# VH-VL binders against Probable DNA replication complex GINS protein PSF1 (gins1), part 1

No score or structure here was measured in a lab: all are predicted.

Target 1, 191 residues: Probable DNA replication complex GINS protein PSF1 (gins1), of Dictyostelium discoideum (Social amoeba) (q54hr6)
Amino acid sequence: MFTKTAIELIKELRGTDSIPHYNDTSIKATIDEMIALYEDLIKTITEHKEQKKEPFYLQHAITFHNSINRDKRCILAYLNERLNRIKEYRWSSGQSLLPDQLKERLSQNEIQFFSEYDKILTEYNSKVGLDLTIDPQPPKELYIEVRVIKELGEVVLNSGCTVNLNLNTTHFLKRSDITNLVKNGSLEHII
Unless a header shows other numbers, all headers, positions and changes below count from the first letter of the chain; antibody chains aren't numbered by Kabat.
F, E and O are the ipSAE of ESMFold2-Fast, ESMFold2 and OpenDDE, as the mean of both directions, binder to target and target to binder. V2 is 0.75 times the mean of E and O plus 0.25 times the DockQ between their complexes.
[cut] stands for letters that were removed.
The coordinates of atoms that the task and the answers printed are left out; those that the model quotes come from them. Centres of patches stay.

## First folded at step 1 (VH-VL)

Design a1 (framework fv_axatilimab)
Fold by ESMFold2-Fast, scan of step 1:
Structure a1 (fold): chain C 191 residues (1-191), chain A 122 residues (1-122), chain B 107 residues (1-107)
Amino acid sequence: as target 1 above (191 residues)
Amino acid sequence: EVTLKESGPALVKPTQTLTLTCTFSGFSLSTSGVGVGWIRQPPGKALEWLANIYWDDDKYYNPSLKNRLTISKDTSKNQVVLTMTNMDPVDTATYYCAHSLYYDWSGYFDYWGQGTMVTVSS
Amino acid sequence: DIQMTQSPSSLSASVGDRVTITCLASQGISSYLAWYQQKPGKAPKLLIYAASSLQSGVPSRFSGSGSGTDYTLTISSLQPEDFATYYCQQYDSYPLTFGGGTKVEIK
């Protein structure tokens, strides 16, 4: 199953509205798989030189190309979806500064993207003369940092994502997914 | 088992022509994708490719030496012959012939002969 | 012509050491690279082809890696019989060219 790690990346995003930790392990595993497939193709062609440029060669080249392109598309879809969620966070939160707990879940490129996107939004608001701030209240934060003060185990959020809320662990989750858990005292909001 | 062996003169005078013969066994130079190349190595220096010949009589020469080199084959005798004209003391080297596999129009060398030392001196 | 630059020109190592030899091509060679071992007074022996494919009969302590213009030969645990000169060779295009060689010396 040469797309297993790439599919896992997409499934991770589909199951949650939050921005999960950057999955460097699965991305690297997918790239390593692509390299291994290329090396196997070259070895196979080299060992069967008498069949080179026959149907055997073409079949292996096509299979390799399709596998590489599929893995590439999965990685690209994963990265693009994460960038979209970062944009959504900036727009909905109104904050120009990434919380430390969210920042640790992003890659360096994603942190840079947030800074550039923030600059564009700030510049645009400045140009139009801040007419949108007639009511100067900033939007409520979309994501919050919480500590588990009552053991909950595996919980299925409204997004369909399962999260393991073990006693004394800290999580950065979408406020709407956990409002009732904060209200009943199972989770403590960390400022 | 693939084996190759070089033969030719051990001593050549400047301006003379060198003729080397590679005699091989364990493969046929009529098999598609198969070739034989010549490589030389001056004492204490790096390997230098000279020429390749392939099953279809296709020939390739090092451009630096092309006007001096001729490669030919006798498939029935399992032999490849390299001729190099106008020998100079700087051509003193061990000359190797090697089995080459055609890999997308070029090749690498998987089995080598023992080499034959050719000294060019007056 | 494609120039093949090997580094280092020579190195001293002990039995059991990890040895890395590098080969730099003046242009991309698409992994069409072979590595040879040559002992004094002997013909070269093929170790690796297609940058990373181990030739039949070659010990698994030898490995090749790299792509584009940068390639490496690694000996994971040097044995007494590995003291030799190593050459890389590109076969992306004619003329075929070899690196200058790397001499692996004892001690």
Scores: ipSAE 0.000, ipTM 0.418, lowest interface PAE 19.7, mean pLDDT 80

Design a10 (framework fv_axatilimab)
Fold by ESMFold2-Fast, scan of step 1:
Structure a10 (fold): chain C 191 residues (1-191), chain A 123 residues (1-123), chain B 107 residues (1-107)
Amino acid sequence: as target 1 above (191 residues)
Amino acid sequence: EVTLKESGPALVKPTQTLTLTCTFSGFSLSTEGVGVGWIRQPPGKALEWLANIYWDDDKYYNPSLKNRLTISKDTSKNQVVLTMTNMDPVDTATYYCARGFYEDSYYYGMDVWGQGTMVTVSS
Amino acid sequence: DIQMTQSPSSLSASVGDRVTITCLASQDISSWLAWYQQKPGKAPKLLIYAASSLQSGVPSRFSGSGSGTDYTLTISSLQPEDFATYYCQQLYSYPLTFGGGTKVEIK
């Protein structure tokens, strides 16, 4: 459950190279699930405080901790990827002003990030006497469409997020997360 | 450098109480996750865990010996004391104290051991 | 209590040999296993924790593997200083229990 909610965030990013609308609903739902998991862990530890150092209860805590960390990594991967796309826009456009259409898709913190990043980049370009946003173009992380050829089930990606890779399903995934699965023949690149 | 050293009597008579002290340096038993345990080894036999005490004064005992064992700590003196009542010749062994620890909710075991102290139980 | 059975109880080997020691738990201990080395007259030294993680300062020729109930300690190329008795310990449940030990002797 917790992992399924978090995947929704990454799925949106895989569907486009553009910056989609900030998904407050899914982020809030994922955080709420993490809070519920944390409260369940605290309840378990508190009710069994006389046994908290028993290895069984520590393993229970480790399992909860790993689930929370996976969800946290998914949220961070989502947020960091959005920030990277904002940086790519600044480099590609050469503009210091966010267009209204893009601004409507960003969170307040992302709008602030753009302003700060633009200021740093503008000051740096001024110092070196060069507009670096026009030469060279920054590297772009590509997403590719793949079909599952071998049943893999639930798989943890490099970002920490999990994906259900069921036989004959198609997915739009970050190339770097699945390079090994494409190379070993588990996933087929759809061109 | 982390060190532990056991001290106590070398000879104990049957039915008497054994008191062993573990004095350590290079760490504090007030540090979250840290504990000190006692392990014994009869001559030519395997290791046997006796008891653990942790930073929060939680204590664990081998159930086979629970009603004979008491473990306590004095954090300010960097000492852990083990008391074992009603000694018997079969309790003749080398007694070790060792540091154990938890990190990220995982118990790693005993990473640093004392040199051991030989306790002989005879009349 | 969880019983830990080591095999063999003793073995003879030559310098440069590959040595394997097995530890069997009476129930699943989920990789909560440590390996110790004990030289004659000395205290045990931690070699491996979490079944496969090498303790800092331990030579890379030592490795641990296994899961569930079956665990193995391997010394890839035995050195003179490796002649010792080796013990496994489960950390899954109190009381903590050790294996019977495996004595590695000169051939």
Scores: ipSAE 0.000, ipTM 0.451, lowest interface PAE 13.2, mean pLDDT 81

Design a11 (framework fv_axatilimab)
Fold by ESMFold2-Fast, scan of step 1:
Structure a11 (fold): chain C 191 residues (1-191), chain A 122 residues (1-122), chain B 107 residues (1-107)
Amino acid sequence: as target 1 above (191 residues)
Amino acid sequence: EVTLKESGPALVKPTQTLTLTCTFSGFSLSTSGVGVGWIRQPPGKALEWLANIFWDDDKYYNPSLKNRLTISKDTSKNQVVLTMTNMDPVDTATYYCAHRDYYSLPEWFDPWGQGTMVTVSS
Amino acid sequence: DIQMTQSPSSLSASVGDRVTITCLASQGISSYLAWYQQKPGKAPKLLIYAASYLQSGVPSRFSGSGSGTDYTLTISSLQPEDFATYYCQQYGSYPITFGGGTKVEIK
């Protein structure tokens, strides 16, 4: 099972409020994993057409769906967190122009999103005569450093991202995804 | 050395509220990852978990008893208090508090207090 | 709730015997299982955590094994001080639940 590329997406957002470089490599690798899983499923059902109602083949199909859904949710969680940080930058900076250093770190879709978000805020501010960027921003969810003290193997987080929590490994994960794992003693918060 | 000691009334009448105090030494409930749990044992019967409280004031209750239980902490006094409302004779048991440490040892109880016997009768 | 079924409820054994106690969870608990020893009138004492790790100070004759839903506590050569009641406890999910206990009595 391939879950290392999904972990890379989470690690890049660790312990920082800044927006790191868009990780096209890990996103592509995760998608390639999903394609490989699909091709394996097709091969299995093609070779065993008469048996696809048997428990073994049903379980294989369920495993495929679970793996695809986990990878998909992890990618979405990564992308949504980046969009939230882009929104936060617009609210905190009050500026309509992306600095070159930030722009180089965003995907084309994220640059487009910033432009559209800025347009909405600018138009509404003009309409009501207020600067909406003074409105309070909800608190950001923090990433924390944890060490695995119980072997958990592959775990699906609430965000949908899959991580391999092997004994004595260190990870940077959203606190909300792992609060129960810290409280039940599976993970140790490093402070 | 970590030690815990339970205290409270030995006798409670039906319908009354039970209040138990766990006083501890050798650790602080301000330390990240640390918690204290309450467990009871009716005479001759198995152990039953009641509630946990953690360093960040997060609380967990046994669902079968949740509407009757309240757990709180006083970090400055090194105390955890458990309150159980509407006591019934079936609640007669030895009540234990126990240490949980997620930074040296995960989610098991070690050590346990001596226990305090609570009898519910009219 | 995860139900913990412990068997046997009691057993009689002699010093030197190999004793095996089993604990069955109603669903997978990923080795989040502890074993406790309780002597009459005393608080429980932790023996084993994470299904197979021996707590410091506990004699090597105690061992734990198992995975998924099925777990075992073994005492390889029973000693006089081992006559007690033993409990398993899962911590895979809340609420925390204990087994019914196994009383190990002198034969």
Scores: ipSAE 0.000, ipTM 0.413, lowest interface PAE 22.5, mean pLDDT 79

Design a12 (framework fv_axatilimab)
Fold by ESMFold2-Fast, scan of step 1:
Structure a12 (fold): chain C 191 residues (1-191), chain A 120 residues (1-120), chain B 107 residues (1-107)
Amino acid sequence: as target 1 above (191 residues)
Amino acid sequence: EVTLKESGPALVKPTQTLTLTCTFSGFSLSTYGVGVGWIRQPPGKALEWLANIYWDDDKYYNPSLKNRLTISKDTSKNQVVLTMTNMDPVDTATYYCAHTELYPYYFDYWGQGTMVTVSS
Amino acid sequence: DIQMTQSPSSLSASVGDRVTITCLASQSISDYLAWYQQKPGKAPKLLIYAASSLQSGVPSRFSGSGSGTDYTLTISSLQPEDFATYYCQQSYDFPYTFGGGTKVEIK
């Protein structure tokens, strides 16, 4: 399943409205899978070319092309979406300084991108004489990780989602669904 | 809660163009990885995928029908429109729109379907 | 195009029976397979995705298995409400293709 790790990257992004930790491990694993698939294809053709005809090669090339293109598409989509969320943070927060919490989740290239994007925005705004990102309110995290402190059992959330909140289990839930449960001490926010 | 509903004509004459609208709520087509697809089912037959449109306006068509199909979205109205040209009696079917997501590429919420009959 | 061959086309079983439906792909689809349930006059309902992952709200008696080209949907103990037609669908490549369907009738 050569494309599974690449698709897990996309699944990770879709599971949250925030910027998750940069998944260097899965990105490297996906690239390694692509390299291994290519090397296996070349080895198979090279060792068996005397016995294999054009139809065999064509089928393997098509399979390779489809797998590699899907992996490439997933990696690029993952990286581009992360950059878009970084841009959105800069626009919504109006902040030139990355908070430590967010900085820990970004790759070095993403930190550099934020710095460069911020410079472009501040330079442009200074030439125009205004700050287009002047709402200083930082983005709220839509999903949070919580631990169940008091047994609640099966609960239907405002979103219609049903979840089993058993004592000492951890869950990643939408903040708006659980605000009252965190407030009353039934759930503990894990940060 | 995710809901989708198809609308369009119940009767279409041969050679005419069919236009179907999918109106949805509970999600946005601007959300990363989200898409809407169209699937049809002739009476007593299997499901047939027609087209998908995604959050980034990327479009995919069933190649057997590609020259007849156009899919578009209006993100502000929460609508996806499918147009099919040169209708034939064999195109008589219930047409569904459905929510889809990147990984694992499934249709998790479906509209109720709209029956389109092609006859004179 | 990837052809999905589903078998059997129909079956009859008693409440409590174990039912197995098979879906065969014309090429490897790497677990990009979903199973749907459709009751007469209704839209399909997603049961299983990624070959073996149970959709939220679907009873645990439904399970999916398989890999490569050969996949199965199993209903461990058939219930009256399971009278329906079941479809498999591959999403490994466009065009997405569905199996021909399996009609399950309770005796």
Scores: ipSAE 0.000, ipTM 0.448, lowest interface PAE 16.8, mean pLDDT 80

Design a13 (framework fv_axatilimab)
Fold by ESMFold2-Fast, scan of step 1:
Structure a13 (fold): chain C 191 residues (1-191), chain A 124 residues (1-124), chain B 107 residues (1-107)
Amino acid sequence: as target 1 above (191 residues)
Amino acid sequence: EVTLKESGPALVKPTQTLTLTCTFSGFSLSTSGVGVGWIRQPPGKALEWLANIYWDDDKYYNPSLKNRLTISKDTSKNQVVLTMTNMDPVDTATYYCARSSPEEWLYELYFDYWGQGTMVTVSS
Amino acid sequence: DIQMTQSPSSLSASVGDRVTITCLASQGISSYLAWYQQKPGKAPKLLIYAASSLESGVPSRFSGSGSGTDYTLTISSLQPEDFATYYCQQYNDYPLTFGGGTKVEIK
């Protein structure tokens, strides 16, 4: 019913392990659906106040409530996963500055989050006298963005994670999990 | 590789409490959207959903069994525990745990990976 | 609760047959429906989610269709490994509910 747009947000994340463009349109559509569901619930209660003890009426009210909770959980999962990928980028890049291409894909709140996360890491590193994100050689288990050049389908990585490597999809994966796939030309390193 | 495995007693006496543990690998319950559920199947009968727990410790129970069921997780041990009180012979079934997220950040309510199941017989 | 009624309860078929299994929901479930295959002594295996999306690794002879309250699982050309019990499951609302199952037997 009303959870279709929320599910599409999650499917967008499933199609890529990189950080896709912030889907403001679908998030707003999902919030609008939640508002519409809430208004329908209030209208149902108001118009049928004499019948709200009937099991059939109560079941309809419960269904609307559950739909709202589902939309809420989908939005939270979507937003939290994006923040996790932003954190992973900060660790893998070792840089305090967002590339313009990545920055244009983030919401204003996500750009602010990156800034605050970077500040925390920088302050911690300065206090312990080192930078944990800087290494003179490439880090062995940092993440890289890759594009699937050859259809591989569902693949179980060495870390135990399952990923669906469909042709032309983009993913942000641990370098160690995919080194052989990059070397054999199945995946292409991006940026 | 995603795996789940159920463990617990094979025999339970009427009125006793059943405790089942699901131990899993290849994913984490700290990942957004991820959940683990319990489903049972009496011999020769259909599947019946019991309870789900999610990454944020949110819990859902089958209303017909809600006053008998408790679900909990230990994220550091990769375990989910189901407790069911006041067991009855009609509760004899194979009990499965299963992951409710096909990709670890999805909030989905279908089950993509299942444990092998553990048979629980309730008899005096 | 959303009641899932599955039909037929059992059917006999031969290799190469087209098999159709129906699942009816007591109320609209907005295509939040999954199909599972269960072989004797084994755990269920996911075949289809969101009514029509084929799970990775599942043969293309399996397909799902339907909307609202009426859903169908089709096996276009039955193979020996397809003799099993099939279950539908709605996930539009809690409690999650399964159909009664359809046993596909050798004719």
Scores: ipSAE 0.005, ipTM 0.515, lowest interface PAE 11.4, mean pLDDT 82

Design a14 (framework fv_axatilimab)
Fold by ESMFold2-Fast, scan of step 1:
Order: C-alpha cells, then structure tokens, then sequence
Structure a14 (fold): chain C 191 residues (1-191), chain A 124 residues (1-124), chain B 107 residues (1-107)
C-alpha cells in the first residue's frame, strides 16, 4: 500500500523502450510517503525506548524497513535507467543539443546531466583530437528516432517492453528492437 | 561494513576512574533510531549490559551501576565514550561496544555488530 | 529487572547431534529475544533476533522458537565449528538482561 507509487514508476519504464515523460508527481509522492513512514517509525521507536512497546511492534518495524528499502531502490533504479537511456542517446546521436521532443520529456536535472555529460565528452574529444561519439558502425543498442509509416498497434519488443506504434507517431527506440520494422518499411528513421 | 573498536587502559588501580572509547565506521549516530551500547564480561562469567546512547542523545544505564556510569558521544568523530568511577577488582572484565540494530535496517534494539573487546584489569 | 534463566549451563554433544538450549524469562517478553554465539576469546555474534528470525549469513541448522516466557535455541545437526557458549538476551524492557550462558562442548 505505501509503496504503490514506486512500483508504478518501474512499471512505466518497463512498458516502453522510449524515454517517457519524467514522472515528478509520482517521485515526489513516493518520497513524501517514505518521509511520513520514517517519522511514524521514529515516533514509535522513541516511545519504545520508554518501555512502551505494543504487541507485534517488531513486525511493524520490519514491514516498514522492507517498504522503505524497496522504495529507495525503485527510485534509484528509475533515475539510473533514465540516465542510461540519455547517455545512449548522446553516444548514438553524436549531437550536443537535445531535440525538443526529447527535451520536454526530461527533468531539469536530467537536462543538466546531459549538458555536463556532453561537455565532458566534447572536452575529452578535443584533447584526443577525435570525436568518440561518431562511430563508423552503428552500436547494437543505439536509440534512434522513428516515425510509424504503417499502422502496427501495440508491439512487444525483444526486451519484453510494449510500445504503441500508431500511424504517423514518433518514438525514440533501441535500434536492435526495431531493425526488422525499419527494413520492412513499417518504421522510418528520422534525424 | 559496520566495525567498532574499543580503546582504553588495560590496567586500572582501585578507586580510579575508567574511560573507554568506542570508535566506529559503517554507520552514523546522525541517523535517527541508531544506538551504541556497552556490555562487559568478567573472565568466565556471563555478559552484563552497562549503558546505551542513541542518536538523540538519550541515555540508558544499568540501574545496578547507574551512579558510577556516564555515557557520551561525539557524533562528528564517530565515537562513544563510557566513564566508570570508583573501579574495584570485581570490575575486571572484557568491555565491548556494540551497534544497536535499529532504523538503518528497520529492526529494533538487539546488538548485531560487536567490537573485539578490550580487557580491563583492576588491581593494585 | 527481568531475569533470564538459561539451561543447561553446559552440555557435551557429538557432531550430528540435535542440541536444544532453553531460556526462561521471569516475565512475558513478547518475543523480544536474541541469541548470541561466543567462541573462546572472541566477541559475541548475533544468531537470532525476535525469538525466531535468523540473522543473515547464519546457517539454517540454527533455529529459534518460543513465546511469552519460554524460548528455545535449536541446532539441528551440530558441526565442529559450533563449539561455543550461547547467550540469550531480552530486549523487551530496560535494563537489557542476558542469560547465564550455555557452553556447548563437542566430543
């Protein structure tokens, strides 16, 4: 019950291979629930130190512990997975500027992360005299922007993620998941 | 990894004051719910709890020894200090400090990690 | 103060034996009981908390049971490394109190 919001964050990511809109509301709700549970636990622990224990109190503390740790791991996994998808886009695109379509889906912190990551890559490439993000061969898990040319509806990708490929919609997906659909003319690669 | 280590004099004369320091790592007394306790064990005898201190500076003492014990902490240094006055040969024991298993794991009030112990001998 | 009476004070057993150690509290401690193992010259190690919950990393041959005033530690098949003194501790009410200990000697 207390951790349903954190579970929904992970389900949202698992339901797509694209980078969905940053779910600030659910993250804030999850953190608020964790804080409320923490305050309740501390109050109960403080009362217990006065030898005012309730029956089964330890089981309540164990349940609270499991809920908090699950929520913490879910939030960190959610944020880390998003950052990984952002990094994959930077390497695959070779671009220092975020497309407006992608930018609107990122949090302010994620936009800052992209800028800092780009700066580090650009600075390093300057020292080496090469652009390391320009790969002569496409990487296996390159994210590319595609437009749906033929109606496909809901499709389950190799990763197990589901995506809704309706006519004329655009998506950022892993190349490996959609190579066959691009070759079949169902998806069009766009810049 | 949680670690604790006791330090202090190995020999104390009768009527003197004993001061022991517990230095720890892997947890913080800034964390709500966390505590550190002191337990002693005379040679060949059972364990005896002495005192606990918690994140909020709340202190608990064994009533049989309360008038002789003082526990304090320096949270920024990761240290807890136990002072015991008017030492007697009967106080000869190995003194342990231990982490009180609490909020960081959601469990309550048992000692999950112990220091190696420091032997204190009280004799003239 | 809650008195913890531990029995037996010592026992001798062979490898493979089932060993049972009992801890009796002078009043209801509501399963707020821990069991510790102490090897000669070493600090105690937590085995069981909340009367029956096994600490991470502790072999499954160790188990705890009981409620109210009567608690038991069981070693289902004694191993050579189980030579040690075992202590129970109540943490229901201050002051925390320990049992007198049970020394397990492997033959």
Amino acid sequence: as target 1 above (191 residues)
Amino acid sequence: EVTLKESGPALVKPTQTLTLTCTFSGFSLYTSGVGVGWIRQPPGKALEWLANIYWDDDKYYNPSLKNRLTISKDTSKNQVVLTMTNMDPVDTATYYCAHEYDFSSGYLYYFDYWGQGTMVTVSS
Amino acid sequence: DIQMTQSPSSLSASVGDRVTITCLASQDIRSYLAWYQQKPGKAPKLLIYAASSLQSGVPSRFSGSGSGTDYTLTISSLQPEDFATYYCQQYDSFPWTFGGGTKVEIK
Scores: ipSAE 0.000, ipTM 0.442, lowest interface PAE 15.3, mean pLDDT 80

Design a15 (framework fv_axatilimab)
Fold by ESMFold2-Fast, scan of step 1:
Formats: C-alpha cells, structure tokens, sequence
Structure a15 (fold): chain C 191 residues (1-191), chain A 124 residues (1-124), chain B 107 residues (1-107)
C-alpha cells in the first residue's frame, strides 16, 4: 500500500556500496502520498466534525499516523545514508571536486552538501595541522530540538555518546539517537 | 490495582459456539484510550491475537478468524465478551483477556496487564 | 499480515550470562515492538514496548534494541527467575502478530 514506494528507497541502497542515482521519482511519489493522506484526513475531520470519536474517524487517523511515520522514516533513512556515502567518498578520495559521473547521480542539495562538507574538512585540517581521527558532523545532519518530560538522567545514545537528560531541559540531538525516547513519551519534539 | 479475569466453559463440542467473558476492575472502558483484547495460546504453541475493543466501541478482528468472531462490551458491568462460532479441535487453547492501549500518536497496541487465562478444550 | 520470526526457538545459559533473543519482522515496523515473558502455567508479562522502553517494575537487566525489521531482547546477567519463554509482538499495524517464542533454560 502507501509504504511500498518508501520501502523501495531503502531496498535500492541495500543492493550497492556506491551512490546510486537520486530517486527523485520515488521520493516525490512518497511525499505526494503523504500530502494526499493529510488532505484526506483533513477532509474526514471537516466532514465528520460531530463524529470524531466514531470508529471510522479514529481508524482513518490511526492509518494516517502509521503511514506518515513509516514514510517519513524511510525518506529520512534514505537521505541520511546517501549523505553518509557522500562523506565516505570525500574521506576516502581526498578530492575537493566531484567527478561528473558522481555529480550526475546526486540531487542539487547533495551537491551543495558535498561542497559545504569539503569546505569544513579542508578548513579543519588546515587549522589543526594533524591527521583527523574523528568524523566531523556535517551541517546537514538531521537534528531535532527536544524537551525532557520524564527524568532519564545519564543516557548512552546509539552513537555511543552520553548525555544528561534531566527533567524539563531542552536538547538539540540527532534524530536517530532519540527516536525511541520520543516515541515512548520521554522526550517531546519542540520544533 | 488492575485485575482481569476470564470465564467461560472448559469444554466445547465441535461446531458449537464459544462465549467467553472478561471481567475487570481498576479501570473503565469509558476512559478514553483504553481497550481490552483477547489472545489465545494452544498447548505448547505461540500466542495468537484474536480481537480488540476500545472505549468508543471501535473493534478490530484477526482477519483469519473475523467471520467467526464477535467482540462486545458492557461498560456498566466492566465486562468484555468474545463469541467464536463453529468451534473445532484446533481451537483448543488457553484464552486470555488483556488491557490494551490506543494512542493516535504512538501505536500503543501492546498488552500491559493480562488475566490468568481460561483453558478451553474442544472435543467430541 | 506482518510475520514475526524469533531466534533461537530455545537456548540454555548459565546464571550471570548475557542472553540475546532476536525477532525479525517480515516488513519494517518502525520500532513498534513489544516483548513478553511467560513462565510455565502463567499469563504473559509485558517487559518492553516500543522496542526499547522498559515497563515499570521490570528489572534493568532487561533491555530492547533494534530498528526496521531486526529487533533484539537482551538480558545482561541471567538470573534463576528469568527461566521462561519470551515472545515478541509487533504493534505497528493490525492484525497484531506475535513471534513463535524463545524458551530460555537455566543450566
């Protein structure tokens, strides 16, 4: 159903170590599906305002919620993995210039990301004058602002980093590290 | 303190209809976001979800058994009733009722508190 | 329907061992996975929901991890009372489905 196009994006990456052609068609189709689902939900709410507690209305809202969350996650995973492969290319090639062959496979935003990431790496290397043993965080990492609504204390994230999540504090953290904490209600997405 | 308890016949003959009642306390099905579900487990086998019912009378059925299942609630008695038609020896199992969550934002369709279970044997 | 496959079907371990149980979904369930413990002759008990959220009152030695289709339940230091069969359940979409179970025997 609605998740088939989104899942296709991840399957595409699974089959190769290279950076495949940007799948604009599937991304656009997935986003179009999400917009259509949203419009259908709004129409249902508008037409059934007095019946919002009825099973039909709740079933539609739940289906929308599950489909949107799945689609969002697939798109974000696809985009993030592509950005990671671009970073890996920059690190392994040592080149500041994208080959035309690779450039043809990237979106405009990915081409810009490479330029920005290259600039950061070049400036950082020049400033420290030493071999880099860490991967600097690129500007286009997916981070979100969250508020702690349940006291968690010191938490080790999936990335291996530790953070103190004290009640009512706000943090700007990588989405992938805290998805489960947002889902279980321990953290609230502020945006 | 939340408790759930299953009741019904211990023995059912093939082709008969099974009726199970779940009686609970410590919560109400008039509370938004609360539901009760039924799960069964044949001897030595895995758990199998059957049906859920929620505060707003929203109902979900296992598609493989939907034609045989009916779930209903009596909010005043704190009871949920499951009816299963055309019983067969393969339906021999322990039947559980359990409290289930329902949140539009988190898919809280897991079972946090369970009854003790009631064994139903289908035999001639 | 989403099919849940658990591995192994059974295992034996010593007290103090680290035990891991795997649950595979036939499609992505976006971390909507619960874990249950069932002792012989008893009803299941919820341990973990949303893949990694520990249920109130459950010992901290139990933890859940995973994403997409692959999920793991870990018991960091096995205790005698942990003898039980463990089940995973996806709560991403209806119909709700359970894994086949993993029986943990203490040596």
Amino acid sequence: as target 1 above (191 residues)
Amino acid sequence: EVTLKESGPALVKPTQTLTLTCTFSGFSLSTSGVGVGWIRQPPGKALEWLANIYWDDDKYYNPSLKNRLTISKDTSKNQVVLTMTNMDPVDTATYYCARVGYDLYSSDWYFDLWGQGTMVTVSS
Amino acid sequence: DIQMTQSPSSLSASVGDRVTITCLASQGIWSYLAWYQQKPGKAPKLLIYAASSLQSGVPSRFSGSGSGTDYTLTISSLQPEDFATYYCQQHDSYPLTFGGGTKVEIK
Scores: ipSAE 0.000, ipTM 0.436, lowest interface PAE 18.0, mean pLDDT 80

Design a16 (framework fv_axatilimab)
Fold by ESMFold2-Fast, scan of step 1:
Structure a16 (fold): chain C 191 residues (1-191), chain A 124 residues (1-124), chain B 107 residues (1-107)
Amino acid sequence: as target 1 above (191 residues)
Amino acid sequence: EVTLKESGPALVKPTQTLTLTCTFSGFSLSTHGVGVGWIRQPPGKALEWLANIYWDDDKYYNPSLKNRLTISKDTSKNQVVLTMTNMDPVDTATYYCAHDLYSGWEYYYYMDVWGQGTMVTVSS
Amino acid sequence: DIQMTQSPSSLSASVGDRVTITCLASQGISSYLAWYQQKPGKAPKLLIYEASSLQSGVPSRFSGSGSGTDYTLTISSLQPEDFATYYCQQYYSTPLTFGGGTKVEIK
């Protein structure tokens, strides 16, 4: 499954409250996989142009398109979650400078984002005369452990990430992504 | 921004060869999946597809025009050239070149950006 | 060759009307169908691709539907700038073929 590296990005964020090290290796690996599969698809289409509309060929093209979109959504979800945690740090800490510990974990683009976000907040607070760092933090998303009771195979979650739900396997997933599957009796919450 | 512009003679005599050039910007015909097509429209009539050429020099022609058509590209000049032999008054039409949509994962043969068109009149 | 039959050839409508144009393929084309708008003296403009996907920048009053051999273009509330000729095109197989066009005229 070529979505493995994309899922690993999300998994790194799943069990931690902090901002982990930027996973450049997995991001590059996911993009490289997408490029390789795209090149394979182009080769297949070029060799089978007259047959591209046949059911067998169409299913492969659709599967590829859906897989690429899933990987894109997972990468974007990873990057956006990291940016949200950076914003949360700025709001909760009230500090304009990144500690060395955090700076070592961020990409150059994320360091730049922090700098610009800090500048906006500092200028806004200066004009308004208020301390906005006192605002309550939003509740954290709840993750739960589930066991697969009914074979489901490959499933695309609402977040866009793909997971293989094989009979009797256990997974740690966002409650919101799997509410219907738990309600449907396909997944069992492990208490 | 993708733009295309057709150029060529406004008047052609019967039996002569028509040569049309499509000059474009905003994309390259060396990019995988990209193509350029030619479509014509006689006055007051429907659109008729003529030919397409792709990044890999792959060519497709409308078989109803037999062996009268030749399409070629010069990627360094950002140009696609269409030639049509043995012109007849019935070939009087506005000729368009257009960018073939590239989705990245699937071939498409519809045109998302069109040139302004060039009117070619074949005198009797 | 796949023959595209478009109907009606012309229609008269008033601003605010719902307009429906149909396109019939001589064989199944699996939603590989595009719709174009052409105003007098201008090049065609892509409105819809894959039968129902709206091209970016195209107003939401335009919509496409259909499957198999039967497809429709709908304009939910006709505006003055919508008076034009509309064409369908299949891209299931080469040669690429267009419908005969539907001229939408002021009533």
Scores: ipSAE 0.000, ipTM 0.430, lowest interface PAE 17.7, mean pLDDT 79

